VHH binders against FAS-associated factor 2 (Faf2). Designs and how they scored, part 21

Target 1, 346 residues: FAS-associated factor 2 (Faf2), of Rattus norvegicus (Rat) (q5bk32)
Amino acid sequence: MLPFRFTYYTILDIFRFALRFIRPDPRSRVTDPVGDIVSFMHSFEEKYGRAHPVFYQGTYSQALSDAKRELRFLLVYLHGDDHQDSDEFCRNALCAPEVISLINSRMLFWACSTNKPEGYRVSQALRENTYPFLAMIMLKDRRMTVVGRLEGLIQPDDLINQLTFIMDANQTYLVSERLEREERNQTQVLRQQQDEAYLASLRADQEKERKKREERERKRRKEEEVQQQKLAEERRRQNLQEEKERKLECLPPEPSPDDPDSVKIIFKLPNDSRVERRFHFSQSLTVIHDFLFSLKESPEKFQIEANFPRRVLPCVPSEEWPNPPTLQEAGLSHTEVLFVQDLTDE
Short names: E, the ipSAE of ESMFold2; O, the ipSAE of OpenDDE; V2, 0.75 times the mean of E and O plus 0.25 times the DockQ between their complexes.

## First folded at step 10 (VHH; framework vhh_7yz9_2)

Design x5 (from v6 with T103Y; at its last look DockQ between E and O 0.06; V2 from the best seeds 0.00; counts 0 for: pae O 6.6 > 2, placed apart)
Fold by ESMFold2, look of step 10:
Structure x5 (fold): chain B 346 residues (1-346), chain A 123 residues (1-123)
Amino acid sequence: as target 1 above (346 residues)
Amino acid sequence: QWQLVESGGGLVQAGGSLRLSCTASGFEFSDYAMGWYRQTAGNEREWVAFITSGGSTTYADSVKGRFTISRDNAKNTVYLQMNSLKPEDTAVYYCAADYEEIYDLGEYLMDYWGQGTPVTVSS
């Protein structure tokens, strides 16, 4: 709507520019074209009364534009202020009730004095021969065309007949143009709707492909993570097995049962099995841990407890026991029962 | 919905050249007459050039010999080649279109208007 209003006023500007190059007298310099029309309206009402056709309140260019847009007839009246017949025509013809009714119902009516710059410019375009002067203008064959001219004094009944004749002779052109405009508008709307639909379909296809790409990438990343976790767990299990084998190979030999410094230890494992082995009193408690760690059935993490007195034996280096004591220093007897507590997953 | 989009404006030195483009959509471009207009702040919009649907051209006296209007119906585009630019050519340039090729009665009546592209010609 706003571009339409902007365009309307812009056409006025262009009309005034085009007429600048035909300026033989002061009337050619239009500075207030709407003022010229309002001036005529006020003068008309002062001289002839307020019962008259509705004047188009705008410039000639605006009236042409409205007639073109609305596919209406435009009646143009050029007033000759000094012509002897002007007063009679205005008073007796234009102010006649049936003339007023015809003009108001069937056409746009633009009027101006030719002594005003706006009226003078229209006079130069329409080239009237005498006054009173009327021209009927409409869109015909893609052009705003003068389709009727009435010059000279005319009585109201004759004016009605002549205006009606001109309109009836040309009405078919307006109907045809209206139908063609409707066709062009429907075609333009359809093309716009098709373009919008194609863009929406294209964006939907792009979004669908983006989501498929996203899903493939998410699945691939998840599969890669699972595979890496499996590989990491297998490496951990392999490392653990290798370490158990290494410690088994590094164990000191089991002392003879006859050795006075031998200690027989029975280990109670978390799975309720028991394992027996002899150790030497001089050996570090780490040997006990290494032995148990080397067993296939042992927990990955464990602690070793004695019961009398109940205590956790320091079999691995720790903050409290940087160097684990010997079996002798830990107070173990020649025969001992030790308990293995599972610490895995704590 | 029809649309006219101007481009190619900018800053240029006096004596230089610019080519303005106006791309149309939403109507059958080859059936329409096209025009270029310009406007400085606080002044009325001024007609510059006009090209009919059939390719006939007309120009305002102030730009004759310096400006050339042309159209490419395959690209739905009208051009204004502006040569030998002067500081007085500084304005916002507007593209316009009309299905009716109306010049009768001393004026061009244009239905469709673009948003404009600024052109500045420095001294």
Scores: ipSAE 0.199, ipTM 0.628, lowest interface PAE 4.8, mean pLDDT 83
Fold by OpenDDE, look of step 10:
Structure x5 (fold): chain B 346 residues (1-346), chain A 123 residues (1-123)
Amino acid sequence: as target 1 above (346 residues)
Amino acid sequence: QWQLVESGGGLVQAGGSLRLSCTASGFEFSDYAMGWYRQTAGNEREWVAFITSGGSTTYADSVKGRFTISRDNAKNTVYLQMNSLKPEDTAVYYCAADYEEIYDLGEYLMDYWGQGTPVTVSS
C-alpha cells in the first residue's frame, strides 16, 4: 500500500502544481493571517491534543520581529496537511515531552499549515522541499537568517540533537549581536544626550540674544523719551521767551518822573532782587503784570502782593475780575513796594 | 563600517517645503526598510515615516498627506519630502534602517541610525 500512497501524493502534487499555472492559488492572498494561525492551532489540538509546544500567537512577521527584538531563536514549522509523514511527525516528535521542553525553553515557535494563506506565504519565502519542514531563524549579521533547515520525518531524539546543534553552533552570534545591540543602544543614548545638550545650549543662546535685544530696545526707548522731553522743554522755554519778548514790546512807554499821574513801583522779586519802573494810575494792573512777566529774572508763574494792606493784586483776568482794575482803582499810592511771589511750584 | 548621513535640513518658513536625504553605506541598502524619526529637545524620538525594501510606505498621522518618503536604491538614498511645514515640525530628523519588512520594532531596535539633521520651521 506504500507505493500507491506515494504515487497518489506525487500525482496530487503534480496536479496541484499544474493548477497553479492555470488559476492563481487562492492561498496567495493573505486576508487574515492571525486567523490562519489560530485556525491551525485549533486543528492541531483537535488532531494531536493540547500537549504541544507553545504556538506563537501572531503572524510570521510578528514572530520574526519578536525573535529579533528578544534575540531569540525562532523555530518555524510548516505543516503539510496532505503529506503522509505530517501526522507521525506531529504525534511522535513535535509533541514529545522532551521536544516540547526544548522548544519552549530555548526558542519561539511559529507554525502554520501551508493550506492557509499565511502558511502558504511563508512557504513561498522559505521554499521547503518536503514535509515536515522546520526552519531555525535568528538574527545574524543584523539580518534575520535561516540558520538551519530540517526536512522530512525525524525522530524525537534526532530532532532534539539537531536543534541543539544548530543553536549551539550559532550561540556565539547571538551573544555578539546582544553586545552590539547594547553598544549601539549606549551610543544612541549618549548621542541623544548630546543632542539634547546642544539644543538646550542653542535655546539658551537664543534666549540670551533675545534678552540682549530687548535690553537694547528698552535703552533706545528710554533715550528717545529723554530726548523728547528735552525737546519739549526747549520748546517750552523758547515759547516762554517769545512771550516775554512780546509782552515787553507791547508795554506802554515809561512815564516821566515829573508826571504827576505816575506811580513809582518797586518790585521785590523772590530772588531778593529789586526792579523799579513807573506806571500811570490809569493803567490796568495787567500792565504791571506784563512788565514783571517780561523780565528774565521773573518766575514763570507769579502773583503780586501789596503789604499795606496785605492783599493780592488782581492783575490777571479772573471770573471775579474779568477786567483787572487800574492802579488807581487798586488803591496804589505814588510810590509802592510790591512783592512778587513765585507760584511756579504750585 | 556602516553609515547613514542625513542632509537637507535647515530653516524654512511655515507652509514651506524641505527635502531631506539620507545616504547609506556599509550595508546592503536594498534589503533594509528605511525610516525617518524626529526629536525635539526634552521629548522622545517620534516616528515619522517608513518605507520597506519593496517600496511600501507608512506615515505617522501627524505628517500624513504632507510628507512623502521615497528611496533610490541605486544611490543608496532615502528621501523625505516635507510639504506644508508647520512650526510643530521643528525637530532634529533622524534616518534609520531596519531589516526588510520588519519596521514595527522599538526605536532602540533599529539596526542603523544617522546623526540627524535639524529642521526649523519659523512662524
Scores: ipSAE 0.017, ipTM 0.405, lowest interface PAE 6.6, mean pLDDT 84
ESMFold2 (binder alone), look of step 10: mean pLDDT 84; pTM 0.849

Design x6 (from v6 with L105F; at its last look DockQ between E and O 0.17; V2 from the best seeds 0.00; counts 0 for: pae O 3.3 > 2, placed apart)
Fold by ESMFold2, look of step 10:
Structure x6 (fold): chain B 346 residues (1-346), chain A 123 residues (1-123)
Amino acid sequence: as target 1 above (346 residues)
Amino acid sequence: QWQLVESGGGLVQAGGSLRLSCTASGFEFSDYAMGWYRQTAGNEREWVAFITSGGSTTYADSVKGRFTISRDNAKNTVYLQMNSLKPEDTAVYYCAADYEEITDFGEYLMDYWGQGTPVTVSS
């Protein structure tokens, strides 16, 4: 019988295809599907009254989508306008108060005439054999599935029993889908929270690594600065030593002790050592400074003081003494004691 | 927050090829069925291709043999390879996703939609 069913559908498909080229069905062009539904509703009320199940006001695709989203049963009614049983079914079954109550409370209800384009489209999808035709559709195993078909005239009590049977037989699938959706939602929320926490942790790790790089660079710069300071201090010391050597070479010769213009000066250094040297009265006091500067033990900065009377000798050019005087002009005697005062940190 | 982002659209000569990409986020991509749709101004959106979570593919008759849908679950991406393009293929192409895969009667119902990527095929 399986080959017969395959052959039957293939023959029907060929026949329907051939009819399309000979005389296309005007219902195949859907231009106002919601209008088709509303038109059917108004015709229904005109013929059978206003006491009827609530019609879904929308396309078949919209009804399927809402049933899927809300996990509700969808009851689809296809109306055969010309079928002998249509009027009796609508008056006596669909409009029965208990049927209205069942449909309104338990399911979405979509209905259309197969003479309208939208109803004809659904007829081609559901492939009913006779009228009246009802199909029960629900989400089952991730698929909107026809779970019951009722074809032919049926009394209201039997309609209630069969619809209830179909729904009761399939309720576990809807419960399972409802639980799976809740689990997916909880998992997606948790995953989003975990992703946010992971990104925050990653940003924190990147900030830690950035701080480590900055600390290493700061340490390296400090080391370079210290090394440059050491080199600068070494160069300063070398320059000072070279200048002391240059001044020593440029000193005028020490006068003979027998020279009548010779001045013997005894210098008391800050380290309590004493140094003696003879100078000539005609020499500038700068010679005294240059001599003391050339000594290895002298301070880097110093001034020279005489006692009796106590005074600072102008041995270097200054604003007060642009041209330092000679030893004679400064009033030094043939033997003099001078004191060297350390000014290095002043 | 879920997201579908299409890319790869543009202008192409008739007979040419384009590959559209759609990257998903905010849900477990490997569990979802994916589809491509297209729309011209003033017309209803037309289904083009569908790929289940398990990798089974289905195509509209108008694109069979020319278009190939594929997915890369590691990259959360679905592709539409469009070959032998015709001026009639000019449309805005939309990526769509749904956990439920197909109806018993062949209708495709998609809950998540991208913003669309325009494709123009010149003659």
Scores: ipSAE 0.355, ipTM 0.735, lowest interface PAE 3.2, mean pLDDT 84
Fold by OpenDDE, look of step 10:
Structure x6 (fold): chain B 346 residues (1-346), chain A 123 residues (1-123)
Amino acid sequence: as target 1 above (346 residues)
Amino acid sequence: QWQLVESGGGLVQAGGSLRLSCTASGFEFSDYAMGWYRQTAGNEREWVAFITSGGSTTYADSVKGRFTISRDNAKNTVYLQMNSLKPEDTAVYYCAADYEEITDFGEYLMDYWGQGTPVTVSS
């Protein structure tokens, strides 16, 4: 019966091959790869039981990605549904407790039927010759690479030995990749830290410059304020001087010492200096005020005080005295000593 | 969890331009080839453009010279610049991702799919 089976399978394969030329293989269509894997898992469990290696729950590409990321071996099983040795392999070898333990402990395991679109795709990539088909894949030289292939019926002990051999032979590469990855990561972290430090330094420098600018501006403003104040003061002084000069020009002429209607006034200034001038009795107290104001030595604000009796002379128009009295009305004698009090600080 | 989110779809006049974006999360984007597909009502999803992890691009004949696919790995984003749009380009556009290291895996078995963004080109 063996030759007939072989012939039958061969003919079937040829027929399938011929059909591929006539009709596009439906397995090449966009399908649900995850669904294909799940479907295979269910079928597998139904046929062979639940004691099996842990199936990777994802697409072949996802399995590769995770194997790459985790730097793990990926064992790939392609199931030939129509192949005579598939059942025996699955029952006796793949589901053996020791095999399960080995696979689960040391590698990721991805499996699919070649009758499913996802399995068919992987089959096209791996190009198996016979079944059962196993491939060991790992990251080597920055590429996921098949590092071992097992094809045909194999016993559990032999499977363990061969898988172990493949892993041991390639263990050095995995270790090297891990080291390289670690070094890269460390370098990256260091670079990032350096960049951060640089940015922080830059920000600090910018802040310093900003503060310096602000300080300069503050100083400039202060200087401007001082200059403005000086100018204002100078203007004030100039105006005051002009006013003094104007008052001086407007003063009545000094009476003669022989004038019987004249008053000799001695002004005692706050600086203890004395100034003497004559005035007419008929003149307003404003005239004596104007005289004092016109003196360079006089304070800016002052009042004139008489001592006998002590009184402040109303020399400036006020609400009470809109017209200041005359010297006569103020009760001054022919000779008077008047005291000038400085009110500038009041 | 992985995610592909398309954006940029909408209504455009014939002869106009549109730029689609697809942002990826939950996987190492730089290791994946990215593609754009489109589907019209009642029809099968068709391939539009593909870009490898290395930046090589391929286009369907129907969009060659008009569409440009590009990627920004720093942003985990793939783009489809569509120029000179035609009413025939009206479809739902889907973003897809596929792990590239095994190149023999047909362009059509993608690992991840977005939800799609509609593009309508009016005459």
Scores: ipSAE 0.028, ipTM 0.597, lowest interface PAE 3.3, mean pLDDT 86
ESMFold2 (binder alone), look of step 10: mean pLDDT 82; pTM 0.827

## First folded at step 11 (VHH; framework vhh_7yz9_2)

Design y1 (from v6 with S30D D31S; at its last look DockQ between E and O 0.10; V2 from the best seeds 0.00; counts 0 for: pae E 14.1 > 2, placed apart)
Fold by ESMFold2, look of step 11:
Structure y1 (fold): chain B 346 residues (1-346), chain A 123 residues (1-123)
Amino acid sequence: as target 1 above (346 residues)
Amino acid sequence: QWQLVESGGGLVQAGGSLRLSCTASGFEFDSYAMGWYRQTAGNEREWVAFITSGGSTTYADSVKGRFTISRDNAKNTVYLQMNSLKPEDTAVYYCAADYEEITDLGEYLMDYWGQGTPVTVSS
């Protein structure tokens, strides 16, 4: 019974100690870091006036980030509210016009009271020994590095000299980093230009191949069109021949020469040949067209003309002549010479 | 607004293992180098491990061979696998991010910090 209670309390004590060990120190808790800095600025202006260096309005981490990004010096001032030299330093050094001009032109200036949580956090990081305290921070050897510390009361002329000395001693590190960044930027631009040139060449090659493929397809399609035109013309010739044969079968018989209504017609064809055939006066002029169409040597399109009087005979139904007249109605005599004119190209 | 959120801390026996995670939001995680730091009460934060945006890793001598840092850019997450833990590893562990990878930065130079996750190693 006794051992169990002892062990239980011992284990709890160990855990309580461990929890205490890993809890954040209350002095390190920052709830409104920008408020701490603005509060200091207002207190400074109330006590010392408006003629002062431009305060960085942001957290310490933001000031470090801006100094790194812009390759600038960061001057950090930690104010000891209760130190006897703080008022003298602020009035005599920080408010001196030459100091204001130096700080405003060459560095970022971050300031805070160490009585505020943000200032206390920075105090623990920078480990100041006495007040007033200044630290100069810059990017050096890949690190944001404290390159100068000024502790204790300092006159404005000496402050200017010390700050200038620190900056002059360390300026080559900033210059070399600027050059390195410029080289990386130029290398990146060059690589991008080379990549763009390669992609343009690739796109040109792809477009050339697409055009070659398109040209081959056009050529193939053209060849197919020519072949189909040849087949269509052969079908047309075949159909025409079949129609000529059909018309020949449908021709009415030739009347006897002794028939008083017989008409002998001599046709002069475009090839200077002549054909003769007898027709009946009662027959439509269409039989003349059908006879000539049935001839192997006849044009595909033709018209038939008489010369006395000169006229084109309506041998095919048309809008003007829906029912072509008979040979008698057309005024043909018992013997006629008619001319066949080739219209195939019209 | 940016955020780094740590998880995976807790109580573990000496010789044991823990895996810490840190999930990022509100910034381009792929462009940032990531690090882990730790702090015991009354002491400075100390650097533990660092991983570049390209995946190269570096470790403090006190954890080399025992801890492994890794990242998953698809999940915006950095990990710290802690093996062979010692009581001296007891601390609050912080995740941090640094833009551009130009420098090997100390704790006050990181652009973003998490709130921390406590790790306790008992004997």
Scores: ipSAE 0.000, ipTM 0.210, lowest interface PAE 14.1, mean pLDDT 81
Fold by OpenDDE, look of step 11:
Structure y1 (fold): chain B 346 residues (1-346), chain A 123 residues (1-123)
Amino acid sequence: as target 1 above (346 residues)
Amino acid sequence: QWQLVESGGGLVQAGGSLRLSCTASGFEFDSYAMGWYRQTAGNEREWVAFITSGGSTTYADSVKGRFTISRDNAKNTVYLQMNSLKPEDTAVYYCAADYEEITDLGEYLMDYWGQGTPVTVSS
C-alpha cells in the first residue's frame, strides 16, 4: 500500500503543478491572514483537542515581528492537511505535555495549514519538502533567519531533543543581538540628548541676541529723540533771534530829546536792569512792545505795566483792543517808568 | 524622537513619472535599511522596494523595471523614482526604516514608519 500512496501523492503534486500554469492558485491571494490563522486554530482544536502549544494569534509577519522585537525563538508549524503523518504528529508529538511545556516556555509558536492562503504564502517562503514541517526562526546577524528545520514524522522525545539542540546552538547569537540592540539604543539616546542640548543652547543664544538687539534699538531711539529735541530748541532760539532783529530793524527812529512830542520811557526789566528810549506820543504801544522784544535781555513773553495807576498796557493786539492805543491815548506822560513782567513761565 | 517624512506624492497621468522622498531624523540613518510600502483603500499594505544600509536594492515584481529606490546618506533621505506609472500604482506610499536587512517576509518588521504620501495615477 506504500507505493500506491506515494504514487498518488506524486501524481497529485504533478497535477497541482500543472494546474498552477492554468489557473492561479487561489491561495496566492491572502485576503484575511488573521482569519486563516484563527480558522486553523479552531480546526486544530476540534480535531486534536485544546491541550496544545499556545498558538500565536496573528499573521506570520506579526509573529516574526514579535520574535524580532522580543528576541525570541519562533517555531513555525506548517500543517499538511492531506499528509498521512500530520495527524499522528499532532496527536502524539505536538500535543505531548512535555512538548507543550517546552514550546510555551522558550519560544513563540505560529501554525497554519498550507491549505489556507496565509499558510500557503509561508510555505512558499520556507519551501518545505514534507510534513509535518517545523522551522525555528530567530534574529541572527541582523536577519530573521531559519536556524533549524524539522521535516517528517518525529517522536515527542526526539522533537524535544532537536528543538533544545537548535536553541542551545543559537543561544549565543541571541545574547549578541541583545547586546547590540542595547548599544544601539544607548547611542540613540545619547544622540537625542545631544541634539536637544544643542537646540536648547541655540535657542538661548538666539534669545540673548534678540534682547541685545532690542536694547540697542531702544537706546538708539532715545538718543535720536534727545537730538531732535535739541535741534528743535536751537531752531526756536534762532527764530526768536531773527524775530528780534526784524523788530529792531523796523523800529522808527528815536526822537530827538528836543522833540516836544516825545516821551522818555524807562523800562525796568525783570533782571533789575534799566533801559531807556524815547518814543513819539503818536506811536502805538506796539512800538514800545517791539522795542522791548528786540532787546536781548527781554523775556520771551512779557507784559508792560504802569504803576500810576497800576495797569497793564495793551501793547499787543487783542480781542478787546485790535488796534493798540497810542502812547498818548494810553495816558503816558513825558517821562514814564514802565515795568516789564516776565510771563515766560505762565 | 525618530521621524520619517514622506514627500513628492500627487496626481500624475498614466505613463508619467513621480519621485518620492523620505527624510529621516532621530536615528542613525546610514545603518538602517529603508523601504517603500504602499496601501490602497481596503487592502493590506504591500512592500514596493527596499534598499539595505549597504545599498542593495530589492523590488516587488509589480514595480520591477519601473521603480528605482535610492538613498542619500548625507541628506538622510531615501527616494523612490517611479516611472511608467499605472492606475494600479495609485496608493498611499509609506516610507519605512529597519535596522535589520531582511524585510521581504515581514512588513511588520519595520522599526519606523512614515505617515505616508498619496499617489494618484489617472487613466
Scores: ipSAE 0.321, ipTM 0.731, lowest interface PAE 1.6, mean pLDDT 87
ESMFold2 (binder alone), look of step 11: mean pLDDT 82; pTM 0.830

Design y2 (from x2 with L105F; at its last look DockQ between E and O 0.40; V2 from the best seeds 0.00; counts 0 for: pae E 7.8 > 2)
Fold by OpenDDE, look of step 11:
Structure y2 (fold): chain B 346 residues (1-346), chain A 123 residues (1-123)
Amino acid sequence: as target 1 above (346 residues)
Amino acid sequence: QWQLVESGGGLVQAGGSLRLSCTASGFTFDDYAMGWYRQTAGNEREWVAFITSGGSTTYADSVKGRFTISRDNAKNTVYLQMNSLKPEDTAVYYCAADYEEITDFGEYLMDYWGQGTPVTVSS
């Protein structure tokens, strides 16, 4: 009976191969892989009951991903719906309590029918020869790897022994992978911390430099302001001196003491100094103002006051007196004492 | 935090060339295999090319002979030189990184993904 079965399957495979050239296998297009898995699970439970290993609820790729991430064994079962040994295997071996316990405790379990597109896809990848088909997959040497294959009808005790053997044989690799992953993670964390520290330091330095710059600029501005003020003051003083000199140059000549039309004026300055000069009665009060202004000892702003009667002399053109009066018009006598009042602070 | 940033996508005429770049940060680039995937609207993401940490390259049949994947570890960058582009190459291209060297089992095994860069090939 063995040769007939072999021949039958070979012929069937040849036919399937030939048909692939003629008509693309409808299973070649996976449109709903999750649906395929769920459908298989339901079919399985209908046929064999609910006492089975926990089916991974996701695609083959998801199962692989989780096995990789969690560093777990993944047992893959491909179900051949039309194969004579599939029912016996499922009933007697896969659903055996001890097998269920082993699978659930030590590995992820993914299963699908090869009649479903998702199962067919996986079948194409794993290339099973017969059914039932089991593959054990794990992360080994940085690669997801099939580390064991079980093909054909197997008894529960033998299944347990084979699975256990595969796992035990590969346990050291799994441990190694865990260590490597941990080391990698630690290195990454350290690097990140270093980078963060560096960036923080850089920011701190930049901020410090910014503040220093601002301070320097502030100081510079203040210095400039002070210098400008000094220059302005110097200019003001210069201008004042020039004006005094101009006034002095423009003064009429001093009358002779023998001039009957002259007035001797004694000016009492705010600093208690006295200055005397003669003027003509016909001269404007502006002349006496200009004279005082031209003196170095005179305040910048001043008024001239007479004591008898007490009055401020209108020596500067004003709205009231656009033309200052002459000394005569102002009522000055041949000898006068005038008081200079400092108005600089007013 | 890790980051993959793709660049270089755009519009190109059929028969033209484009070079995609992906710059990595936040992980040890030298230890990772890098890959390019592409996805069209309404379709699943498909593998295009991979380069291992050691520099070994693998290509999808659809791009073999036209695309070249390379990496510069000093720049933490992986490149995809795309030559002889076809309208069928129009897709969003994604960069991916995986510590493991073999991606035969699909995209779900990749550790990190970029946001993608669009490539449009006009007829």
Scores: ipSAE 0.251, ipTM 0.688, lowest interface PAE 1.8, mean pLDDT 87
Fold by ESMFold2, look of step 11:
Structure y2 (fold): chain B 346 residues (1-346), chain A 123 residues (1-123)
Amino acid sequence: as target 1 above (346 residues)
Amino acid sequence: QWQLVESGGGLVQAGGSLRLSCTASGFTFDDYAMGWYRQTAGNEREWVAFITSGGSTTYADSVKGRFTISRDNAKNTVYLQMNSLKPEDTAVYYCAADYEEITDFGEYLMDYWGQGTPVTVSS
């Protein structure tokens, strides 16, 4: 069988919730909650003077939020405008200097008339039985909880004693919540540190993989370059050989030794070999260059030099000699020795 | 420092849909309950939907069957899928988070609030 007290409060909560939707009190429509609070503060000062506890300037929900966040006690005063004891309580208890000092130093203080919509909303939440009404609220076991209720007229000395008793009896719950919040913060810091370490490790791994990828690509490009150079050099050698064969096939025939216009030329090649060939005096010096170019042993680039006197023969068309002269025009004798100089490294 | 950033708001025709997102940082998202609230000019913030740290959902009567709240703990994000939108849904929508600390009436006092994202539903 359930305890009557437990069941009683649960049933009242359900009943209170249901009545709220059947027959709304006009005060249940809160439209200017800050205005309700400011209105009470002004009315209080007009009736009782400016010496009073500091009123929380905000809604009840804001006051609860601040008390929860700051782990502070919240003292809630509900003012019954029509109750005969309200004036006496405000003048003699709330305005007492020692009460003002206690409230200002140790708690948040929220106050409103129950005739105003915001005060009525709080009245529905706190369910006061009579006025004046005070409730002490704090965060207890993850719940903003009423930990003390003071109803009816109370003298300032008794008010101080009762508020102090309520706070002292409940201070350990605030200490416990403070420790729990610190533990959650430390867990959050550890998780953030673990996440930072993971991200740093991931970035390091990504950088290592990026460098490996770049090195492989660089090697691949260098291998492609070497292969292209190899193919280009082989193509160049093949083209040169083909040109040598073409020039050989296009050479004029060697004249007979009995031809009176025959010129025998002995060529001294850079490799110390000698090559002899007869030419005709009427032929251009280009034939000499073409003959030497057609030889396997000749340099890729060369010039032809005669001695006595020493001179370079213009065997290739140039700006100075667009049409190289004939052997006769170059002054060659019936027998001549010419020297081939290697120009390939130029 | 904690942060809640809403996105996905905008202008939509009646009957249309929007999905709001809220990304959290600076607290252990998995341990927090998340909620959506909305506010029109001159009115108090109205609760819309709530999802516990364990994934249980509740909705205001005005949005039941049309709105769906969900969360993705891996992304620290809560969503509000709003379908069959009505002009009455026009409001600034706020994301909120709470460490599941309950009031005397069993309601949640939200610890963290976003800046809000406006939603306009035209007729």
Scores: ipSAE 0.013, ipTM 0.458, lowest interface PAE 7.8, mean pLDDT 83
ESMFold2 (binder alone), look of step 11: mean pLDDT 82; pTM 0.831

